# Ledger of designs, part 291: VH-VL binders against q96il0

Target 1, 167 residues: q96il0
Amino acid sequence: APERGAERRDTAPSGVSRFCPPRKSCHDWIGPPDKYSNLRPVHFYIPENESPLEQKLRKLRQETQEWNQQFWANQNLTFSKEKEEFIHSRLKTKGLGLRTESGQKATLNAEEMADFYKEFLSKNFQKHMYYNRDWYKRNFAITFFMGKVALERIWNKLKQKQKKRSN

## First folded at step 9 (VH-VL)

Design C43 (framework fv_ebronucimab)
Fold by ESMFold2-Fast, scan of step 9:
Structure C43 (fold): chain C 167 residues (1-167), chain A 120 residues (1-120), chain B 111 residues (1-111)
Amino acid sequence: as target 1 above (167 residues)
Amino acid sequence: EVQLVESGGGLVQPGRSLRLSCAASGFTFSEYAMNWVRQAPGKGLEWVSYISGFSGDTSYADSVQGRFTISRDNGKNSLYLQMNSLRAEDTALYFCAKGTEFSRYGFDYWGQGTMVTVSS
Amino acid sequence: QSELTQPRSVSGSPGQSVTISCTGTSSDVGGYKYVSWYQQHPGKAPKLLISDVSNRPSGVPDRFSGSKSGNTASLTISGLQAEDEADYYCSSYTSKSTYVVFGTGTDVTVL
């Protein structure tokens, strides 16, 4: 039978060895901004002895991060597409090409673009309100579970102290 | 044990509506993203729609956008798919699928599926 | 259809290793670490084999492994067994639909 490979935490900051890079913790760490959402992802450290409560908190935080990343990736993509469509339609209406004579992307003046921004913000007002409401709900839940985890850790420290004294 | 049971499928004429249901048990329903995935007879898997656990945030495949609506009732542990303006190409086995513990984009449990046939 | 590209079929002998590729773009496989793999036997619902590129759920044998390089994700089945004969699908998050897209599927035959 083949030798069993060494068990290793895939969520650890160091994927090359068991060594943690000097600028990175062996706990949670922050990555570079995502290409589409422009948000920095948090890579969650998963300890070997993660409790069910700690797992629930981590899953809630991960789901919230993914929800937030999805919202902003979609928002940024929608903004870019609608902006291009707006510019295209206005240039076509004026009998202008999509490119300048120099081959650069044609644009509208500031006054015309102000119309787009005003319309976009107005159209998305309720969407952003619902986003903020849901964001607060999610953070309330996260804070509540963080409190529970903190209490569990305090109890575990007391339990460990008792074990040391009985030995 | 985790169970997902779909219902509501059947034979329906083009242009009509159907509402699919998925009854969930064995996990805390409100904490997981839920999905509808379909498979036409003899064809591959196609993701249809998503709904998050806590916020109710939704997303749809382009092929169903504006026609289908996903919803959930966390108090009843139930997922729904309202299907309007049905087309022949919507004919498929519709699966209810649960998001994973580590990623909502993976589906760790699936129901047996409910068959929707759109034909005259 | 903006499906991820998989080979139509892959074959191998018992005990051999086979690899299935899943190729997308920077808007899906190349841009995100949210790739999953599913096994489907005829008449059955799909079963999750791998999530988040390489994470293996409880109950899935360690002979199934996942990886990703650039725009291509791969599922490797080592020690191929008769019961591995099935259809395999990859999936990835995509910014286009803001959720997931499935691959075209691969039929694995154990000769």
Scores: ipSAE 0.000, ipTM 0.495, lowest interface PAE 14.6, mean pLDDT 80

Design C44 (framework fv_ebronucimab)
Fold by ESMFold2-Fast, scan of step 9:
Structure C44 (fold): chain C 167 residues (1-167), chain A 120 residues (1-120), chain B 111 residues (1-111)
Amino acid sequence: as target 1 above (167 residues)
Amino acid sequence: EVQLVESGGGLVQPGRSLRLSCAASGFTFSEYAMNWVRQAPGKGLEWVSYISGFSGDTSYADSVQGRFTISRDNGKNSLYLQMNSLRAEDTALYFCAKGTEFSRYGFDYWGQGTMVTVSS
Amino acid sequence: QSELTQPRSVSGSPGQSVTISCTGTSSDVGGYKYVSWYQQHPGKAPKLLISEVSNRPSGVPDRFSGSKSGNTASLTISGLQAEDEADYYCSSYTSKSTYVVFGTGTDVTVL
């Protein structure tokens, strides 16, 4: 799928893409990366004959996507904010300006930044452990409901076959 | 069609407990996040607590953390708020609020509220 | 305890446009798309006007619109009507302690 490639971007009106574009209701589609989470959202196709179980699965997937995007938006924001605060603090301590003569942002060397990365990882270790645990639990729940939906579809097919043979 | 009806409010002395209920109708209750939001007389809105529709995840405002417990009974289409160790600052009209179709951070339907007065 | 900052009051005449600001930080309004606006008439429950910055629920007139720039979200009421006289609250998701934080509220008076 070209739209999923790193070099390709679908910014054109619908009809330029060879796949189901935004605003069509034929299949699930993957959007561009969210500004804050940097994750690609999935927009779910809703069938006209969606069962209650299928609806629950879709809403669970949507809720899990929202939870996942919020976690990574929070993490990225926290990282960026704390990184800038750390850099500004260290530059102030050295009596240096925030910009170079060329107007670019002043930076710290790798040795100085190692202190920040070590502290950030240590500080967020517990948070990442809980994220991984909850991510696992949510994906297990999704897989479980996907299995239930698959079984429902198999049972419906079997019921139809039995009815045909009773004639 | 969508209705939320709160009950259980009343006058209660500081340090005691009270349980609020919210009866929901007109939508598939189990599929939506639910919230409690309060408003002290003549003051603004303050978010109190959240509970997920599917995962059962909960969250609380710092002012009520450890004292209040949100819960739900999907079979009865009911939301609850167990309030322990009540303080004068908890005096407010308590609203039950439903999360929107696509986001648990917006509240598309609200009940009329139930008044909780914490006073000696 | 941290609240989003709104003006205490705004006023306008029928047919005029009024705008209510809602100012937060990069940890709430500036960082996320989860800004909502609510209208509250005296003695009534709040009513959702706008969700996710600019999404208008069914039944809300086109006169109400939402936007966001940096750390400030705005609700604009065009073609102001007498029935628009009410208190207005913004809210946002927050990565701080409160999960959802409300604004201080704005009283809209139709002169």
Scores: ipSAE 0.006, ipTM 0.581, lowest interface PAE 9.4, mean pLDDT 82

Design C45 (framework fv_ebronucimab)
Fold by ESMFold2-Fast, scan of step 9:
Structure C45 (fold): chain C 167 residues (1-167), chain A 120 residues (1-120), chain B 111 residues (1-111)
Amino acid sequence: as target 1 above (167 residues)
Amino acid sequence: EVQLVESGGGLVQPGRSLRLSCAASGFTFSEYAMNWVRQAPGKGLEWVSYISGFSGDTSYADSVQGRFTISRDNGKNSLYLQMNSLRAEDTALYFCAKGTEFSRYGFDYWGQGTMVTVSS
Amino acid sequence: QSELTQPRSVSGSPGQSVTISCTGTSSDVGGYKYVSWYQQHPGKAPKLLISYVSNRPSGVPDRFSGSKSGNTASLTISGLQAEDEADYYCSSYTSKSTYVVFGTGTDVTVL
């Protein structure tokens, strides 16, 4: 099955865009790599007794994951598109077609591709700096809420222990 | 139930300003991306502006860049669109739209819209 | 930029299937799986029918289905009902200066 078949296999049953966790889920689980971002998505387990604070943390983590998936999907597809355009341009300059006589895609050697990599990296330098800034801001917020959830769980556990002692 | 209610539309002269509001209820407002989408009378949908749920990152359609400002007040569950230097082509029904839980590029709930008419 | 291209109108009889196409470029429909479909009845707000090319939200009948091949996404309405008479819009993420681009819209008439 080509990549389109892989996408279909990686998609939950028709009408659903995500995998169901193996058997009844009790924890978060990791899906297969996304075709475009090449990152494995995390599917978050939702407890029946989830607190409002736990829900806020989970949704923040989900939003951050979508942001991260989108950034890398865009970056990878932009890279692939610009790479193909560069290869096409260089082959046209050499008077060659996009395909070899056998029908395979024509390629450039590593020395020729070095020019493309240098240009791509310099062109995207500021974009990567902004990505890092946003990554740190998001992780700071996640850490803050993780701390609040941990304190809530400790408090609830202590309450339960105290009630057991009094009985 | 999720509810979005727009307000602030009206008749305004070219070159003037108008501020739209959207009151949200039934979901944790601060966790979702919010959008403004407009529809000129008898025409199709046009995305106008986006604001993220947590980071407050914004984005604008080229046609409104530099003239419109999207903002939110998470404490009041409210979304705003400040529209400056209004043009006749800004005449449209303006919808407030909520991003889906996993995709900010899909809009799972919409308000009924508020009509903005820019005319002299 | 140009909007995504949809047919202006599509007609069918009750019980038939109709398909609406949404054609873009490799920078939107062809490049990403962030394609959504919306139904709009006259005088009403749009309603989300499909997200992520083929994901159907709860409450949307299974007779609505989405797919994508190359630069073209498709919405198929099977078992066409009178209440399906409405305008339908596709949308996609775009890597160009706009965040989301909508299609030109299709008027579905149930005869």
Scores: ipSAE 0.000, ipTM 0.509, lowest interface PAE 13.1, mean pLDDT 80

Design C46 (framework fv_ebronucimab)
Fold by ESMFold2-Fast, scan of step 9:
Structure C46 (fold): chain C 167 residues (1-167), chain A 120 residues (1-120), chain B 111 residues (1-111)
Amino acid sequence: as target 1 above (167 residues)
Amino acid sequence: EVQLVESGGGLVQPGRSLRLSCAASGFTFSEYAMNWVRQAPGKGLEWVSYISGFSGDTSYADSVQGRFTISRDNGKNSLYLQMNSLRAEDTALYFCAKGTEFSRYGFDYWGQGTMVTVSS
Amino acid sequence: QSELTQPRSVSGSPGQSVTISCTGTSSDVGGYKYVSWYQQHPGKAPKLLISRVSDRPSGVPDRFSGSKSGNTASLTISGLQAEDEADYYCSSYTSKSTYVVFGTGTDVTVL
């Protein structure tokens, strides 16, 4: 397995995109929905002259996205598993098979599923409450840093105009 | 270079308390999640606790929930683990571990560990 | 909680390949892309070999590779060398409220 002379320079790490959007607009771009979370990931563009403050904002947004992806992947998996277990258990209790005459999966009606939804929401109430709290905290922090970056850019433009006046 | 140096371990009686410290250098401490991982003599690795960089979110293994408290001081580049109501089964080498850039589930740098022995 | 299941030991000769399995459930290894592998030499701290199932950190030789199928993740060490003799641990994110679970560990012997 030879060669280190191969040009591998801009390889994306697993789970993360490192390249500009296809149109080369040099902006963030949105990928397809994740298999597990069903959320669309944002692929962040990194400017050549990224300031330390801009880097902090980008990393905060990336960390928040990863947290959000993991939460919903976990939630969707748990929901699907418990829903199937509930349906299976209820059909067994009624003495019904898991398949209809046409070979489709047997399902419960809305009234029967109401018990599952009520129990699932109650069971996960605190988890969802913590998610909402943390979601707001993270978005507040992102908004705060976005404001700081905007102010930094305004200040830099003012400095540039000062230099132009002195020409 | 990234360095993590643990301290505060020692011999302690069951039911007592102990506080571990981890001094970090060589990276922007406030931007990374930090973890405590322990290893009992001759046994495997066990994750103990997590703390995020930005939000200060914490999480604990079931075995230590309610007894241990993780905290950090970003101004001092320091991580702490307050251990209360210690039990013989808490005897282990305690590692300070840095999370990877976006994942709290992978640990790219580890300290050498500090030994905690809970015995009479 | 429950640890991920690894074989207690695997062995091979220099230049051969060995594979270490790490078996969990759909709530950890099977459900997420957050499987890591660590190498630990006696008396030393663990070293990260693989993150996110198959990502190799800088400084880790390409003869170490990771993969996942269903509820089982695997670490493959090709071209075995004497210095690969160590304990190997997998870890995964878990949806059971404990965020990380480690494997039982595997002792790799190079004969």
Scores: ipSAE 0.006, ipTM 0.531, lowest interface PAE 11.0, mean pLDDT 80

Design C47 (framework fv_ebronucimab)
Fold by ESMFold2-Fast, scan of step 9:
Structure C47 (fold): chain C 167 residues (1-167), chain A 120 residues (1-120), chain B 111 residues (1-111)
Amino acid sequence: as target 1 above (167 residues)
Amino acid sequence: EVQLVESGGGLVQPGRSLRLSCAASGFTFSEYAMNWVRQAPGKGLEWVSYISGFSGDTSYADSVQGRFTISRDNGKNSLYLQMNSLRAEDTALYFCAKGTEFSRYGFDYWGQGTMVTVSS
Amino acid sequence: QSELTQPRSVSGSPGQSVTISCTGTSSDVGGYKYVSWYQQHPGKAPKLLISEVSERPSGVPDRFSGSKSGNTASLTISGLQAEDEADYYCSSYTSKSTYVVFGTGTDVTVL
C-alpha cells in the first residue's frame, strides 16, 4: 500500500521535474517550461476574499497566458512540421535516403536550410506582427486593471481602519 | 443562472449561407471564450470554432476553415457563426458552448442546439 | 484532425464501478492537463462532468472521478446507478489544431 508514493514520482524525458507549490501558498508561482511552447506557466493564487475586480484581473491574466501558450505551441509545431517536410522533399528529389548508415537523420547543407529559414520567416512576418499587436493590447488591459485593483485595495484598507475606530 | 440559447438553424440548399446566433446570460460574457460544437445525427461531438473573450482571437476546425466565421458582440452578449458554402456534411445540431473559468478548452455550459440541415 | 480513442461501450450492474479510457498522443492527452469529460443523455445537450483531468464542477457527485497516466485519461464511475446510462465523451487540448479534439464516445449501459 505505501509503495504508491515512491512509484508516483515522475521526471520528464528531458530531465524537467514535476514542480508543485506548497499547500496554503499565498502567492503566485512559476512552473517549468511547457514542452511545446517552451514558455514557463504561472499558477495564480486565489485569495479567499477575492473581489469581482480582482477576479476579472486574474481571469484576464490567465486567458492571456493561455493565448500566449497556444500561439507559441502552434508556431513551434508548424516550424517543425514544415522543416521536416522540406528536408524530406529535397532528399527525395535528390534520390537520397532519409537516414544515414549510422541510423541518424539525413540533413540538407547549410545553404539549402538557409533558403527554408528565409522563406519561413518571410511568410510568418505578418502573423508575428499581429501577435505583437495583440500582446501589447492585452498587456495594456492588464496594466489598467492592475491600477484599478490597487485603488480598490487602498480604499478597502481605509474602510477597515474606520470600522475598527467605530468600536 | 447561466443560459445559452441558439437560433438561426434551418433547411438550406448546398452552396448557400446561414448565420447562427447564440444569446448568453447569467455571466460576464466578455471574460470567457466561446465555442461552436456540432453533432451530426447519430454521430459524436465535433469541435467547430473558438473565439477568445477579450481579444477575439479565433480558431477553426480544418473541415470549416475558410468557409465559416465566428464572431461575438460583447455589448449584446451574443455569439455568431457565419456559415458559407454549406455542404451536405455540415448537417448537424450546432451547440453554443462556454469555456470554463480557468481554461478555454473545457465547456462548462452548453445551449440546447440549433439544427442545420443541408439538402437539395 | 484525429479523434481520441474510447471503447465503444462499457456495461456494469448497479453499485459496481466502471472505467472508461480515453487514449491520445503526446500532442494532446499525454502533453497537457486540459482533459474534460461530458455526459450526454439521448436528446439532451452534453453536461460537463470533469474538467482539467480530475476537477469536478459544482453539483457533480464525487462518485465520478478522473485521472491520467501517460497518453491515457480515465473516467471512473463508482456506485453505478440507472441514471448513469448515457453516452460519455472525453476531450483534450491538442497542439495539432491548437484547440480541442473529442473522443469517439462510449455508451454506458446499466444492466
Scores: ipSAE 0.000, ipTM 0.501, lowest interface PAE 14.2, mean pLDDT 81

Design C48 (framework fv_ebronucimab)
Fold by OpenDDE, second read of step 10:
Structure C48 (fold): chain C 167 residues (1-167), chain A 120 residues (1-120), chain B 111 residues (1-111)
Amino acid sequence: as target 1 above (167 residues)
Amino acid sequence: EVQLVESGGGLVQPGRSLRLSCAASGFTFSEYAMNWVRQAPGKGLEWVSYISGFSGDTSYADSVQGRFTISRDNGKNSLYLQMNSLRAEDTALYFCAKGTEFSRYGFDYWGQGTMVTVSS
Amino acid sequence: QSELTQPRSVSGSPGQSVTISCTGTSSDVGGYKYVSWYQQHPGKAPKLLISRVSNRPSGVPDRFSGSKSGNTASLTISGLQAEDEADYYCSSYTYKSTYVVFGTGTDVTVL
């Protein structure tokens, strides 16, 4: 059976951070950098009496984090693949093997690699612009909900103080 | 809209020189590799030369190596092909072609071409 | 020179599917996954149809599709239309001649 070389769309595995915070944690935890995205995941604490507004904020933060993790995992994977392909192609064009006579991995010079980086950055410029735009939009929304949650907490504290004065 | 307009083609005798130009518009010219591709009358496409947008690195087909020189002026959004020691085999329609993000992904925009005829 | 070989001509009736093959004689075509396809009408400049074996640029109809198996890339035109009558060229990257080689071209006729 001819092995259909399925171009495995190397979808960066959704970096489920294997980091599990302690079960008794009452605060947010920051995990180690993810191996694909190099971003530190945050495990968000869920209060027992989470308000609908707090829940919405938490979900928005989680979604934004997942979005960031996926973006950078894919970006880093793409970069690594393109870089390796560039090196191999250039070495082959030069009639050079992938290994030196000493058995070391053959490398390109800094000038040749500079060309790769410039082209890669140019190629991804628009993607990064869209990322930045969406990043700001998401963070603005998060900040807005943080403000709402803060106001809700203040209001609840004031109501509790009034009830204690009336008894 | 991306536009590429070739010029400088004409009738020349063997051994003479000719300079082709391509005026580019509608994109950031300096960020893209540019190519020359030619097509002899009733024949297929032949890649001629490449120039990087960033490093200015150049490459040539074996058929034109040492005779042709590709260059660019990013300030004028212009691509050039200096053709020296022209031969009858160089008779072709010469296209200016824009590279994609990388030239290896193909050419996404082409000019209408300029005709070069080399004859005695 | 590593030349990409295409059939000289392919014909089909309106509404049929036709496939154009592009076979590399060199190991280079098998090694590089970046095959492009171009359409050229008489007296016109080439137009990019497919990049990177199967990527279709915006504005290219979905009836055009690209694939690759081993050292052979293929362009399939589904639902052939009269406007599809043109020359078609594959291209690929070569490590020997730096950058781009074109196929021999295929004349597609609509019967």
Scores: ipSAE 0.015, ipTM 0.573, lowest interface PAE 7.1, mean pLDDT 86
Fold by ESMFold2-Fast, scan of step 9:
Structure C48 (fold): chain C 167 residues (1-167), chain A 120 residues (1-120), chain B 111 residues (1-111)
Amino acid sequence: as target 1 above (167 residues)
Amino acid sequence: EVQLVESGGGLVQPGRSLRLSCAASGFTFSEYAMNWVRQAPGKGLEWVSYISGFSGDTSYADSVQGRFTISRDNGKNSLYLQMNSLRAEDTALYFCAKGTEFSRYGFDYWGQGTMVTVSS
Amino acid sequence: QSELTQPRSVSGSPGQSVTISCTGTSSDVGGYKYVSWYQQHPGKAPKLLISRVSNRPSGVPDRFSGSKSGNTASLTISGLQAEDEADYYCSSYTYKSTYVVFGTGTDVTVL
C-alpha cells in the first residue's frame, strides 16, 4: 500500500466555514496527493453570493485541475509500466531474479537506468511539449478571467459607494 | 436559444479560394472555442480547425495545414474559414461547431453546414 | 490523424438494447475521460448525446448511457426505438489539446 502524507497538511476545513467573512471564499481546502497523479487537489469553496463570472472562473479552474490530474496519472502509469518492463528485461538478460532474497523488487544501478530515462524522455518529448502549450493556454485563460473578476469587484465597490452617497 | 448559421459555400475550381462564415447567437461568443468540422458526401466526420475564445490561438488538421486559416470577430459574433489552394478532397459539408467548455471536450451546438464542392 | 475504431453497423429490434464500441489508444480514449457521442440523422447536423464519457446533456433520454474501460468507450441505447435509427460517432480529446479525433462511425438499424 503506498504511504503518502498525513490527512490534513495545509488548510483543512473546520466544520462550519460559514463563520468566515462573506464574499469570495472563506476556505479552499488542499487535499493529500492523489495516488496516481501525485498532485494535491484543491476543493473549491463556493461563495454564498457567487456571480456568474466568478462561477465561470471557478469552473475553469476545476476543469484545468481535472485535466492536469488525468494527464499526470496517465503519464505516471505509463512511466511505471515501461520502467518495470525495462528492469525485468535487463534482469532477464543478466540471468537474475525479479526479487531480492528479502522479497524486495530487484533494482538496476543509476548508470543502467540512465538509458531508460533518456529513451522515455525522448519518446515522450512531443507529448510533453503539447502539455506545456496547453498548460500555458489554460493559465492565460485563468489569468484573464481573474482579471475580469477583479474589475467586476472594483466596479461593484464603486457602485455601492455611489449609491451610499445618494442615499 | 443558441444558433449557428454557416454561409459562403459553393462550387469552386481546384486551386482557387473560398471563404466560409458562421454567424453565432444566443451565447457569449468570446468565451467559447469554435471549430470547423467537415463531412464528405457519404463519409464520416473530420475535425478541420479550432480557434480559442479570448486569445485566438488556432490549430489545424494536417490535411489543411498551410492552406486554411481560421479566424473570428468577437465584436460581430462571427467565425471564418479562409480556404486557399482547394483540392477535390476538400469537397464536403462544412459545419461550424461550438465547444462545450473552454477546453474543447465536445461540441454542444452545430450549424446545419454549408456545402463546398471542388470540381473542374 | 488517427480515427477511433467503431463497428460499421449494429442492429436491434424495438425495446432491445444495443451497444456501440469506440476503441482508441492511451493517448486519447484510454488516457482521458473526455469522450463524446453524437447522433446524426440523414441530412441533419450531428447532435451531442453524451459528453465526458457518461454525462447526458439536458433533453437526452436516460435510454442513452456511456461508459469506458481501458482504451474502449461504449454507448448503450436501451429500449431501442425507431427514431434511434441513425449514424453514431464517438470523439475524444487527444494530448494535442486543440485537436479532436472522431470515430469511424456506426450505422444503427432498428429492425
Scores: ipSAE 0.357, ipTM 0.722, lowest interface PAE 3.5, mean pLDDT 83

Design C49 (framework fv_ebronucimab)
Fold by ESMFold2-Fast, scan of step 9:
Structure C49 (fold): chain C 167 residues (1-167), chain A 120 residues (1-120), chain B 111 residues (1-111)
Amino acid sequence: as target 1 above (167 residues)
Amino acid sequence: EVQLVESGGGLVQPGRSLRLSCAASGFTFSEYAMNWVRQAPGKGLEWVSYISGFSGDTSYADSVQGRFTISRDNGKNSLYLQMNSLRAEDTALYFCAKGTEFSRYGFDYWGQGTMVTVSS
Amino acid sequence: QSELTQPRSVSGSPGQSVTISCTGTSSDVGGYKYVSWYQQHPGKAPKLLISRVSNRPSGVPDRFSGSKSGNTASLTISGLQAEDEADYYCSSYTWKSTYVVFGTGTDVTVL
């Protein structure tokens, strides 16, 4: 049997990433939307000379992304499940089947669906409030470490310049 | 080497106050969330309170809300728990616990604990 | 406050495998991959054994493993040894307190 083609490989946003200098950050890339969270993940480029501080910032950003992905995956699953249960319950109350004549799922009118959305939003108000609070706390921490990394990079450039001047 | 050392526990009468301290070393204290977790004699673990590293934002278990206050002094690498209006059910070994980075999902280092006994 | 449900006790003989369950809801164990396991010997502080469902910290033997399915997380101890006799606690992130909730605890006895 003929050899099959190479395994599928993720496509970088830019082919230039392959030739990035070891001492400079190359491109991060953004993946397709996750099936469950519907969020686009960021895949972080890890430079060979990553400092401990840069690693800490990357880890914090990765942990924040993972938390965010899991929150929205759970929220979307809960929404879909409760929406289907609500529709099923209301159709059963009306004595209607779950499928239309064309075999499609039976639907409720806009007024009936508005009841579901109001209840869902009210029920999830506290959850979203706490999500926003945690999101702001995480962004504050990320911003703080981004500042530290920026200062470290400035210091390293100054050290490089001084060392070159000494030569 | 990360170390957390609690102190300030003791015997105290109901309705009185007590202040616990935790001395931290071996890591950049200001960058980590800190927690108090307690364990009543012969019972399981119960989370008590949380404080962030940066903003000083705090959270409390319902059982201690309004009575306990968590605080920190980043210049002294110290964590505190001010315990007011103590009740018999507050009797427990109180652990100081370091959060994983800025997260409160897990506790990677714990102190030895300080015993608080609330009894008449 | 609600706790995650664990069996009170689990026992096994040296060299056997034991599994401890930790059951919660969609707001904690079922919704997030932030389950941790702690080992506590009598008179000692808890020690982090597993984080993020299945991640083993440096220094923890590979015979300890974690997994999760639906609302239930599990800790498996293979090649059970006398020193594994201890209390084990699970914990999980929960949006309800924007914090963690602990399990009821399981006493592991090595027969």
Scores: ipSAE 0.344, ipTM 0.712, lowest interface PAE 3.2, mean pLDDT 83

